# Ledger of designs, part 6: VH-VL binders against Jasmonate-induced protein homolog

Target 1, 185 residues: Jasmonate-induced protein homolog, of Atriplex canescens (Fourwing saltbush) (Calligonum canescens) (p42764)
Amino acid sequence: MASTQAMGMTEQQKKSVDEMVEKATNMGVNVQAQNSAVVSMINQTNVSMTFNENHNWSGSVVGTGYPKSIPTKQSRQFIHQGDAKDGSQGAVVYYGSNANGEPCGWLLAWCAPTNVTPTKPNRVYVDCGAQSKFDTISWDTIKAKLDVGPATTNFTDVDTETTIAAGVTSTGSFASVGAAFGLST

## First folded at step 19 (VH-VL; from r5 with heavy chain L50I)

Design t1
Fold by ESMFold2, look of step 19:
Structure t1 (fold): chain C 185 residues (1-185), chain A 123 residues (1-123), chain B 107 residues (1-107)
Amino acid sequence: as target 1 above (185 residues)
Amino acid sequence: EVQLVQSGAEVKKPGESLKISCKGSGYSFASYWIGWVRQMPGKGLEWMGIIYPGDSDTRYSDSFQGQVTISADKSISTAYLQWSSLKASDTAMYFCARHYGSFGTYSWGMDVWGQGTLVTVSS
Amino acid sequence: EIVMTQSPATLSVSPGERATLSCRASQSVSYNLAWFQQKPGQAPRLLIYGASTRATGIPARFSGSGSGTEFTLTISSLQPEDFAVYYCQQYNNWPYTFGQGTKVDIK
C-alpha cells in the first residue's frame, strides 16, 4: 500500500529540529567530538520509545551506544564516530505507539561526511508508520533514498498519523543531527 | 542509454480527469526516485513531488498535495501523474525527471528528463 | 521553502563574449546548487551540480562557483547554441526550488 506524504517542515517542526541540533552541538563541543555525527532525538509522542535496530554504512556508535529508550517528551543523544574516509553514515529505528495505541516505528538515517564538499554532502532521510513497515528493511534502498535526499526533511504517515522531522548541519569538526519523533495529531 | 519517454499532448476541458505517463528504460527503474516538474505558460519550473518506484514511497510539495496523484508501476517501469478534476490553471508543460545521487563519487542531478507532456485545459 | 532569486532577468551578449549569471538563496544551501539550460519546447538540461561540477557532456565554457547563499554561472565564450533560459535550483531541502530564470539573448 502506497504511503502519502506532504512535504516541507512546518515552523513548529523547524523549531523542534533546531533545538535538537543545538543540543547535539552542545554535546559535541563538550566531548570534543571529531569526524562524527552527534545525534539528538526528541520523543514528542505519548509513550516511551524503544530502540529497535541500527545500520552502519560508515562509522559506528561510541560511548554508551544508542539510547535504549526515549521517555515521552524527552530527548536522548548518541555519538556516531565516522570512518576516516567517508565520515559517519548510519540509521536507527525506534518503536513506539500512535495515539490509538497501534505499534509504530520511526526511522532516522543520516550522512555526515568527514568534510562537506560538493560531492560529499550532509543528508538525512526519515520514515515512520506502522511497526510492521520496519520488519524487513532493505538498507540498500534506504541508502539510495538518503543519497538523493536533502539536509532537512520531514514525513507524515497518514495511516498511523505519525510524523518525523530531521536536519543535519556541520559544526566545526563534527555534524549535529537533530530529529523530532512525533504524532501528526 | 538511460531514457524517460512521456505520453503525448492532451487537450481537455475543466472537470475532466487525466493520467499521464513516464516510462523509463536503460536503468534499474525501481531503484531511483522519479519526480514531476510543472512549467506553466511563460513561467519557470516548479517541483511537484517525487516517488520511489521500488516501494511507492511518495512525497509531495505542499502546493501540490491533494491536487495531483503521483504513482508508479515498477513492473512496467512507468510513473504516472494524475488529476481527478482538471482546472484551466492546470494548463502547463509537465516533465518527469530521474533524481540521481551517490556518495563518494557523488553525482547529483535531475540528470535524465522526459520530453514533456503539454496539457491544455480550456472550455 | 527556500526562495531562489536570479539576476539579471535578461542578458544580451554577443557570441564569443562572456556571460555571468547570478543566483541567491534565501538561506544557506551549502554546495547543493544546480544549473539548468532550457531551450524553447525542450526539457531542461543539467549543466552544473554541486555548485561547480559540470555534468557529463557539458562543454568546458560552462563553469559554476559559489556556496552557501550566492552562486554564479559563467559562460566564458558564448556560442550561438547557448541562447536559452538558465535556471538555478537548490536541492538542499525538499521541496527543491528553482530560480525564476535568466534569459540569455544572443546578439
Scores: ipSAE 0.750, ipTM 0.889, lowest interface PAE 1.4, mean pLDDT 91
Fold by OpenDDE, fold request of step 27:
Structure t1 (fold): chain C 185 residues (1-185), chain A 123 residues (1-123), chain B 107 residues (1-107)
Amino acid sequence: as target 1 above (185 residues)
Amino acid sequence: EVQLVQSGAEVKKPGESLKISCKGSGYSFASYWIGWVRQMPGKGLEWMGIIYPGDSDTRYSDSFQGQVTISADKSISTAYLQWSSLKASDTAMYFCARHYGSFGTYSWGMDVWGQGTLVTVSS
Amino acid sequence: EIVMTQSPATLSVSPGERATLSCRASQSVSYNLAWFQQKPGQAPRLLIYGASTRATGIPARFSGSGSGTEFTLTISSLQPEDFAVYYCQQYNNWPYTFGQGTKVDIK
């Protein structure tokens, strides 16, 4: 299914992502995270979001795992422990609904290398839209897109009026990933 | 050899529609983002947006959202840029470019460019 | 969007001399900075990515440095074929954005 995006992260999205990055950073510091991606996600939709699936290219989630639910207007965090060689590379999909009650999905993918270098940067890829878009995900395709992805990005699906923004930054011995799942209405 | 070949120059009038093309060869076209860049006469480069031909995932720069349509046909390794109603201000050179990236042996870049398509819109 | 600012607008250099071009980002772009060369009537050519890595086939006289918000492209010894317009581009954020360009012409 084709998706159409309007770029240009809004000021509100920027703030939200920054706040999530900060939360992730604080969490990472508190748990003394090493070679990990600490991910903080805020649900800015009007209903609770539920975990659907994840994919690991490198590393795996630790601790309590992926949040099963992200209540409306709340944030949740998790830690994805990276491999020694390739760092933390993963993706997670959450389901919810848009303003019209239409089932929708939000996809966050990240790449947090063990050592960030000019040739091994932090990356994110985001997608959202009709839930059917995520029925069968080609993780190879997601990875291919992620490999070109920036460190900060947003996406708005005009059809479902869903939006997603994310950023990844290196913070000492770990990477902080912030994401905002929302509606464009 | 990896290359992108764009369609020929266009001379149009305001209000007319236009669709220009960018055909890739020498690589898996469906597996790499293709972007469009505008260069108005005597001006710099403007990144317009990109499409992933494999699934038609399309992302627009805010400045070009709603102004143009980016599409692709992976079956013929071709990306498109189109206008429903041209304006004089659309006069420019338009480039397509492959966006490449890889983890590990990271090589990034808009590394392959089309030769450009000159679009002239005047009364 | 991230604003990229290049300086100077025009750089006049004699053949064989060193050329130094500057690029500034309105916010940190880490190492996600590329340099392009464009000659009249031609498409841009990728010179540098990752702030300091030469693209395939790019002569050693081209070098890039910097991180965060300040970047530099250096041409150690300007050759006749190097007279062109050079653009920096950040790819840390979508949308990608280019500097306004620096024209390197013959002194």
Scores: ipSAE 0.919, ipTM 0.953, lowest interface PAE 0.5, mean pLDDT 95
Fold by OpenDDE, fold request of step 27:
Structure t1 (fold): chain C 185 residues (1-185), chain A 123 residues (1-123), chain B 107 residues (1-107)
Amino acid sequence: as target 1 above (185 residues)
Amino acid sequence: EVQLVQSGAEVKKPGESLKISCKGSGYSFASYWIGWVRQMPGKGLEWMGIIYPGDSDTRYSDSFQGQVTISADKSISTAYLQWSSLKASDTAMYFCARHYGSFGTYSWGMDVWGQGTLVTVSS
Amino acid sequence: EIVMTQSPATLSVSPGERATLSCRASQSVSYNLAWFQQKPGQAPRLLIYGASTRATGIPARFSGSGSGTEFTLTISSLQPEDFAVYYCQQYNNWPYTFGQGTKVDIK
């Protein structure tokens, strides 16, 4: 598993992430979410994205589960219920294709502690690239990166011209996670 | 003892290529991000980018994207910063630093720094 | 990117006196704020992380406080070895941006 390069988040990515965070927040409020990560993801590619796999370090998805697909130019949401001790910590991978039709993957990982503290902040880690990159994921590596990651970040894989941006914000008794899966072309 | 040791000072001319190194010891080098920081003469610290040696995951700040290349060889616990064609404006001190985190008790910390590599580019 | 602004640019303090340094973020960085000390010819040294947690080996006279957009580094009683440049850094958003620094010199 190797990755290429990541640049700062573009204004468009920031806007998209903010919109997803807002959608997540609204959903969380409506369902009175607690000790959870409410995740909203938008597919900004030109084809449908399909759920591939997830990983739980703490907590699990509730309700209807992970969206099986994210249609092009649409967003989908899910709730990841945290456990009492470590909150919500998980990751999800979706498959799709880039502008050239090459199989690609997008990975979103998040950490939403039960209580945000100076030593237990919200975190997010993102990755994207060739689908083969995600054939065998080292979840320990992902976790290691997540544990020292920021609350807002982005990544662009120059080889496949794929990009991903995400942010996590605490809102009330839950965390809102927004992510944008896209192409850099 | 956890340490980062950087390569020695460089004196170069514009147009020349350069690759400086940062070698880690005393910890699992592959398991922590290594960041590069530029400090121009008499100026502040500038974040350049980072690499995760375990899988070579590399992230750049906008200002340095395409301007430098960050790489690593985990087999010898070494990270690199390189230029294909130096400019006079590249004259600066360059630091590498470890990003440390540990089991939720240490969320983030650039706790170990190299001693710095002075790069001077002049005609 | 998040802009970090430190004040004052220069702080002149007598030995034994209290020094208070300010760091402001252009947007909230939660508790993801670090302070560094740099002496001439040396690499930066981590003082504080998580806005208020002292790094290993850092004297108790150093303390950090704040959250969101306003942060403070306090040196309760300035020692001769404390005269240096101090930088704050946010690590809430990639990239991890530094403030422009505050120079603490002897009054």
Scores: ipSAE 0.922, ipTM 0.952, lowest interface PAE 0.5, mean pLDDT 95
Fold by ESMFold2, fold request of step 27:
Order: C-alpha cells, then structure tokens, then sequence
Structure t1 (fold): chain C 185 residues (1-185), chain A 123 residues (1-123), chain B 107 residues (1-107)
C-alpha cells in the first residue's frame, strides 16, 4: 500500500525528461505560447496509455485538449493556458498497465506561475502505482504537496514497478513541462 | 504557536534498534511535509528524507534509502525516524523540520525545526 | 544530487563590519535557494528563501542575492548574536542539499 522511494532520477530518466522539455519548448516557440504551460509526455511503457482525469487550480487546456491516448514509446503534448494572476496550475492522470498487465495510473501536477520570481517558482509533483490509488483523489492534498515540490522530481512505485519523472523550466514567456511515464525495468 | 518537540537523547550500542519521535502542535500536522536532517559531530547538515503525514507518502535521499525508516502517525501528530540495527557511524544529532510552501502566500521554507535528538552509538 | 559549495570555510570579522558569504550550486537551482543560521547546541534557523526573501522576523541586516548557480548572503553590520555557522540549501531538486557551512567568527 505504502510506497517509499529514493529521490533521484536515473540517467535514462534525466535524458527522457530533458527530451520532453525540449519538445515542449519547440512547440511553445512554434505556437508563440504566452503565460502557459506547454506539457510534453512520453509513454515508456509497453501499452497505450489512456487519459483519465484532469484538475485545474488555475488556467485551462486550450486547442485540441488533453491527448486521449499516448501510444507506447510515443509522446504527446498539450498547452495549458494560465490565468492572468496565477498562471497555469493543473494536473493530469493517465492509465495504463505494468509489465504484468496490472492496471496502473500516472499523475503529473505542475505549477507554472505567470512570472517566475524568487517567491513564485515553477514546481512539479508526480505519483504512480496501482490504478486504484487514483480512484479517489484529494486535490487539496495534491496541491499541498505540489506547493512544496521541486522543479524536477521522480517517483518509483515498488509494488507495481512503475516510475514517473518530470521537470519544469521557464522558456521565455511560457513554461516547458516534460514528463516520462514508465516502468522500473 | 507552531512547535516540533523531539524525544530525548539516546545512548545505544551497535546492533540495537531505535525509534525517535517528533511531535507537532499548533498547526494542521497532517497537511505539511515533515523531513529529517542529520548532523554528524562537527559536520554540516544532511537532508535524509520527507513524509507527508496525511497519506504517509515518503521519499528518501538516496544515501538514506534502506538505512532508516521514516513514518508518521497523524492521529497523534507525530513523525518517527527508525533504525533496525544501529552503527557507530549513526552517532549524530537528528532534527525534524516542517516543510512549508504555499502558492497563495508566495512563501516557502523549512521554517519550524525540532530541538534535535542526540543519538550516541558506541561499543 | 546537486552539490552546494560554500566559501569561505571560515570568515573572521569584527562586530559592526560587513560579512559576505558565497554559495555555488553544481547546476542551476533558479531562485530555489535558502540560507540558514545555526548556533552551537541549537537547531538551524531559516533566514532567507527564494535566494533573496527574508523569512518572518529576520532582521533587515540579513540580505540575499543571486540566481542560477551563484548566491550571496550579506550581513551588513555584524552583531554579537550573528557569530554562527551559515548554511545554504537548494530546494530545486529532491533530495534537498546543503552546503558544508561557513563559520563566521569574531576577529
């Protein structure tokens, strides 16, 4: 039930997150994104992942919305437009399976302030594990964790052998969020 | 008044187990990350790991993963640091600290610390 | 993990003088940098967060600056109670990491 993990991205996770941040940056530049989080997610599991749920604390998704599916070994992107005062703050949950075919979930949350300042940093929070972990989400709890969260982090759930890593950085007038949804070998 | 009060000093032998405590008061204990920091004699500060008492979400520094157990009992507003088998190298001062952050107030900090628990492990 | 390096290891200054402490991160930590003061037998006390924001109740003589990889804590006029060890700490990445400390001694 309870999962505990060391905090540190593997070299492979760092590479994957950096690639996704770069993809998010390129997309944000191409569409001239402003006051938004451009989010790029790669599915490094063995099956397609399916969108389950989102939550907004500030801002909302624009364009074609959240990717409904992320095929195995592929990436998908979305843009979350921030509110004028508080920027882009949101979360998504995707479902998939682990190597044993057990249903699992991956949660990515981000905070991308309108302007990053000494007192308003970019932040991420990540979680993964059995799909049932996400049946009832307290978004107040996720927000409390996110507000202390770092700009780069990962988590591995030992029981399901799932892992997630994410990073956020400012790229001019928008934030680039990269995430890797995966398995522990 | 927000406070963290730690259990008293411990003198132990190698191989013994130990569980020290950190009790919070004056705030919603279950709603803030609590972390543990080690300070070896004459040395600096090392962040060991963190727990969210509300759901026991626990994250460890790589150096301490598998070396200690961090836990909490939110019903009595208490966090714990535990060793199954102490080593002489575990001799240190151990602090708990609240990790505060809120976007709404634009603030962050390890803002409240316990007074420390001295653990001495000697043959 | 991100290595935080402080300099100097010790700084000898007279009361009333200005002290300048340096902290360098092995990679960018943006503004996610805090400073702590620790006196013998006491827990650390948060001085500065966000590289430059004074924590509640911290005297104005303490100021911080920097971003990215290089940071400075300045104490504009040393008081007797300011002779202590000072630590910088990054919170850009978990695990959080501290510098090794700078001891500020009476000259």
Amino acid sequence: as target 1 above (185 residues)
Amino acid sequence: EVQLVQSGAEVKKPGESLKISCKGSGYSFASYWIGWVRQMPGKGLEWMGIIYPGDSDTRYSDSFQGQVTISADKSISTAYLQWSSLKASDTAMYFCARHYGSFGTYSWGMDVWGQGTLVTVSS
Amino acid sequence: EIVMTQSPATLSVSPGERATLSCRASQSVSYNLAWFQQKPGQAPRLLIYGASTRATGIPARFSGSGSGTEFTLTISSLQPEDFAVYYCQQYNNWPYTFGQGTKVDIK
Scores: ipSAE 0.678, ipTM 0.870, lowest interface PAE 1.8, mean pLDDT 91

Design t1
Fold by ESMFold2, fold request of step 27:
Structure t1 (fold): chain C 185 residues (1-185), chain A 123 residues (1-123), chain B 107 residues (1-107)
Amino acid sequence: as target 1 above (185 residues)
Amino acid sequence: EVQLVQSGAEVKKPGESLKISCKGSGYSFASYWIGWVRQMPGKGLEWMGIIYPGDSDTRYSDSFQGQVTISADKSISTAYLQWSSLKASDTAMYFCARHYGSFGTYSWGMDVWGQGTLVTVSS
Amino acid sequence: EIVMTQSPATLSVSPGERATLSCRASQSVSYNLAWFQQKPGQAPRLLIYGASTRATGIPARFSGSGSGTEFTLTISSLQPEDFAVYYCQQYNNWPYTFGQGTKVDIK
């Protein structure tokens, strides 16, 4: 018999995203966040990840900024403060390696409107793969995909065996974004 | 007007390959997700996957990952659904649909559908 | 995947009367719910998105409500052209999923 694996969110990956959403929620409550995205990311790869870049469509990071690194099997958080009109809309890219030591990247994007309504929901977009995939990013393309996307999603890159999952929920005062950066194993 | 026109009905045998098409017109084809939906005889609707033709970003539902290939050629405004080896259980109606939305909108919907392609796989 | 469950499976309604269709999600999908109408031999047609927003060109007799896990489609005065199968679909979580459908049949 041969081993097979499902492509998409595993039960463990879903649990990790839920944990990151909970960590983001707890942080947001503790600091009394308003009109912001509180983002928690866990590195489930075998090496430390390093910050590469960010993009802002609306709002900006506050406090100590974007985590410069995320050690293996650890999580890091940041707060992205929204503007009054368009809330918090941004993206981050982290670099690391796959199981074979090949350079890879993970992209997380979010939309957290100032006022969440039935027609203006929170949304996320994710991508991962070879590091070269992220050498030149069309942020207009990412935004177009994000604007019609879901609140919970995942992606697996078959060639590098990397995976990413993310979810966003609203607490009323702020949005909690949880993400898991990993390997599809 | 915005339209999606699918290729015609197919009658195939198990083990044969097949590629069906969905051609968009009247809008910026590369700027909208296109999805494929299966409807087996007498059954409901099932998402198969979606593609963003601008960069060929493709996402599959779990049941269809590895079972079909979704692709697009933006130069001719056409999306494709293909099988390398058809099974009798692939007998179904297949629809393509454009996802509603444009840059800056938070609204959602599959607002434009192709007419469907009936695929019959029998010995 | 999120399971969408529709009830009833079949709804028999007289023309001019009100039809009420239910859709339940296995976990919260917020307002990220759409309704589709499908007639035999035709493609589905988008009726409602965002749980309650009518798509372009959809008559006012169609209305949607609900959030989280419970949703309702109402047809306030059933017309002859409204006898069809209706599907709900969540788009909160990838992959997107449909309910199994409710057939609205003439009494």
Scores: ipSAE 0.809, ipTM 0.896, lowest interface PAE 0.9, mean pLDDT 90
Fold by OpenDDE, look of step 21:
Structure t1 (fold): chain C 185 residues (1-185), chain A 123 residues (1-123), chain B 107 residues (1-107)
Amino acid sequence: as target 1 above (185 residues)
Amino acid sequence: EVQLVQSGAEVKKPGESLKISCKGSGYSFASYWIGWVRQMPGKGLEWMGIIYPGDSDTRYSDSFQGQVTISADKSISTAYLQWSSLKASDTAMYFCARHYGSFGTYSWGMDVWGQGTLVTVSS
Amino acid sequence: EIVMTQSPATLSVSPGERATLSCRASQSVSYNLAWFQQKPGQAPRLLIYGASTRATGIPARFSGSGSGTEFTLTISSLQPEDFAVYYCQQYNNWPYTFGQGTKVDIK
C-alpha cells in the first residue's frame, strides 16, 4: 500500500514545527537536559491522540515517559535520554482519527547524535496514514529511511488526509525535536 | 559492483504516455531510497522525488506532484518514472540515483547514478 | 523550498591553478550540503557530502567547506579532467534542491 505526497511544507506546518522546537528547547533548558532529545508534539487534529508504541535504537525515555495522550489542539513533551556513543535515536507512534473518523496513525522518528558533526547530523523521519499501516512496523525499514532523512520533513497521506511535520535542531547540549500531527483538510 | 542501469532513449509525441525504468544491482535495492532527477536541455539539475522500494513510500517535489508517477518493483530491483500524457516541455534527460545513508560513519549522498534516459517530445 | 544560489555562473581557470566555487542557501542547511560534478553527456558524480567530506574515490585536490548558508568548493590545482559543471545541493529539507551550477572553463 504505497502512499504518495508532495514534499513542500506549508507555512503553517513550518510555524508549528518551529514553535514546538522552541517549546522543546525551553523545556530542555529548564530541566538541564544533556545528551538527549527533547521532543514536543502538537495535536492539530480534532480528537485526542493516544500513545501506541515506541522503539529505541539508542537511548530511552526518562521521567514520566511518553505522553499517554495528546488532547486536541494541545502539545505534550517528553525527554529521550541518549547514550554516550550514539546519542538519542528513537521513534514513537500515536493513534487518532482523521476528519471522517477513520482510525489513523502518526509516526515520528528522530536521530540526535551526542555531537552534531558534518558526518553525524540530526535527522527526522515521519509517516502517517491508516492505522492499519502501523499494525506491524518494520523498525529496520524505519531506521533505513531515517538514516537518509533530513533535519526537517513532512508527509501527507492523500488517502486519509492526514499530515505530519517535524524538525530537529541542536542547542549544543541537547537536541530539540518539534512535531505537528494534523489533518490536510 | 553497485550500479543503476536505465532504459533507452525515447522519442514521443505530445499526449502519449511513457514509462522509463531504472534497474539496480550490486546492493539491496529495497533498502535504499531511489530518486529521479530531470535535466532539461542545456539546463541544471532538478530533483523530482524519491521512492523507497521496500514499501513503495513515495515523495514528490511540489513541482512534479501530479505531473509524473514514481513507482518501483522490488522483486526485479527496478524503479519507474512515468507520464500519462507527455508535453513538449517534458523533453529532458532523466536520471535515477540511489540515496545512500549508513549508521555510524554517516555516509550520505546520491552516490550512484544511472546513465540517464533521454526523452524527446515533439510533434 | 530552500533556494541554492551558486557563483560565479562561469569560472575560467588555467590548468594547475586554484578554483573556488561558492554556494549560498536561502536559509541554514547546517552541514547538509553536497557537491556534484557533471561532464557533458554524463551523469552527475558525487564529490562532497556533509559540506566537507569527500566521497569515495574523489581526489584530494577537491575540498569542501562551510556551514549554515555559505559553502565553498575548492579545487587546489585544476586538472584537465576537472573542467565541468559543478552543482551544490542541500539535503537539510525536502525537497532536496540544487544550485543552478557553475561552469568551470579553461582560461
Scores: ipSAE 0.885, ipTM 0.941, lowest interface PAE 0.6, mean pLDDT 94
Fold by ESMFold2, look of step 21:
Structure t1 (fold): chain C 185 residues (1-185), chain A 123 residues (1-123), chain B 107 residues (1-107)
Amino acid sequence: as target 1 above (185 residues)
Amino acid sequence: EVQLVQSGAEVKKPGESLKISCKGSGYSFASYWIGWVRQMPGKGLEWMGIIYPGDSDTRYSDSFQGQVTISADKSISTAYLQWSSLKASDTAMYFCARHYGSFGTYSWGMDVWGQGTLVTVSS
Amino acid sequence: EIVMTQSPATLSVSPGERATLSCRASQSVSYNLAWFQQKPGQAPRLLIYGASTRATGIPARFSGSGSGTEFTLTISSLQPEDFAVYYCQQYNNWPYTFGQGTKVDIK
């Protein structure tokens, strides 16, 4: 049985992603970020989320690194510094639980090129579901999906009733990535 | 060279099921998203959803979620669009299209299309 | 979802003339805009992606411009084979959405 996703963001998801993009933008302006993705994530689930894994195709996290946890109904941020050629391209996986207490995961991947052009756009890819879905990730597969993905998207896993939404936009010399990790209602 | 070949036209009655196909050749089928597009008679194009055949990751437009099933069998390089119960309003031309991109050179495109499958649903 | 609005609905022009087609998005789509051509009885053909980049094999008379919410397809000198319906399509957000089309008819 294939996983299914309705592709329209709810009004709440759109608002949450926009707020996270704004938070990322404000942080990037304040620290004068350059050639980087500033990522802001909000945990809209009922439990704290914990960092599981990251992947880098280009660039690396700077400063204090990836937030180890994201408390329920709170947001956390990090900065991922891009390289000169390919900018910032990476992914993170956070673990938490659904409404039934089942272990779940949320995956956020982004592409934030050094300069956005018609052939080097901002991209995101998102996934969520049972934690076991993330035991063995093919990062080549995620990259292939990301490379043709949109700048704004969502996914809902009907089996676990988890959802994720994300968007990316450029402001000056950096990209702002906003994501909402949540439960479908 | 790269081709998507769809199954033939269908004439059905309301309430019947239907599964139409889109077979890819000349490329690594499992490695590219395949999408479906509806065109009702005399109307424009509607993007229905996509599937990544490599792992069956499937995403639907809201208008089509629960109305159709998109699936793929990568072992025979084929994607499917399926209805459990057709309605007269499902009368349309249905296209499959490959979603292709290469970061830094060809960043995006629905670049290869099937020839279309005409589905007619009438009493 | 993002609404794409094309104008005019029909454009009547003579061969050799310049055609200008407009596409407006309900919110910014950056450069994530494609143009397709569809002739009767055929599948759509990708003309332009990234708002302004011609797809492989597309003649130079087709050009695209714009970013954000407003986009234009220009055919600098219409040929007999260019009479078709043209669709713009945003790919900034899933789901992708198409405009309703502009039919380019011979005058």
Scores: ipSAE 0.757, ipTM 0.892, lowest interface PAE 1.5, mean pLDDT 92
Fold by OpenDDE, look of step 20:
Structure t1 (fold): chain C 185 residues (1-185), chain A 123 residues (1-123), chain B 107 residues (1-107)
Amino acid sequence: as target 1 above (185 residues)
Amino acid sequence: EVQLVQSGAEVKKPGESLKISCKGSGYSFASYWIGWVRQMPGKGLEWMGIIYPGDSDTRYSDSFQGQVTISADKSISTAYLQWSSLKASDTAMYFCARHYGSFGTYSWGMDVWGQGTLVTVSS
Amino acid sequence: EIVMTQSPATLSVSPGERATLSCRASQSVSYNLAWFQQKPGQAPRLLIYGASTRATGIPARFSGSGSGTEFTLTISSLQPEDFAVYYCQQYNNWPYTFGQGTKVDIK
């Protein structure tokens, strides 16, 4: 399904993403994460978000796994252990609802190479919108988009008035991914 | 050979609509972001936005959101940039460019460009 | 958006001499920096990506360096065909943004 987005990340989104990146970093340091992506997500909607599905291009989630839910106005974290060759590359989808109670979804994809170099940067791709948009996800398409993706990005679905922002940075030992799932109104 | 070929120069009046095109060949058009760049006369490059032809995922720079419409028809490997109502300030050269990213080994680049479409809007 | 600032606006260099162009980002863009060359009446051409990697077919006299917020494009020995406008571009954040350009002209 076609989506339209204005790329200007708001100051609030920037702050939220930075805070999540910091939370991820702190968590990673605390657990001595290596060759991993530590992901921190905040739910800025008015209802709880529920885990729907994930995809692994390389690596897999460790520990307690993906958060089953993200309560409203709260954040949750997980660690995605990368493989030796391609690092951590994955995606996760959470379901929730917009301000009108319409079922919606939020998609976060990330790429955290084992060795970050000038030609192997961290990347993120984000999407959100009507839940039906995520009924059947082409992960090949998501990967293709991700491979050109920036290190920080946002997206707003004008129809559902949902928004998502994310950023990824490297600590040298692991990558910190921060994401904010929200509403544009 | 990978290439992008854009439609010809346009001369329009304010208030008129316009749709220019960018046709790709030599690669899987649907599988790569295609972006538009504006260059006003004597000025620098302005990144307008991109579309993923495979699913028409479209992202706009704030400056161009609501000002133009980016679309694509993957069946004919063509991307479009259109205006509903042109302004004199829309006078510029418009380039399309493939945004390349490789699998595995990251390689990035707006590596293939169209030749540009000159749009002139004057009374 | 990230603001890219290039300097100088115009650089006059004699053929065979070294040209050094600067690009500054308003915030860190890591290594996600590209350089483009544009000649009059032509589309831009990708020269460097990843701050320091030459694109396919780009002569060795072109080199890029830097990270974070400060970047440099160097032309070791300016050739006649190198007189053009050069743009830096960050692709760390959407939207991608260009510098205002540096014109390299003949001294």
Scores: ipSAE 0.909, ipTM 0.950, lowest interface PAE 0.5, mean pLDDT 95

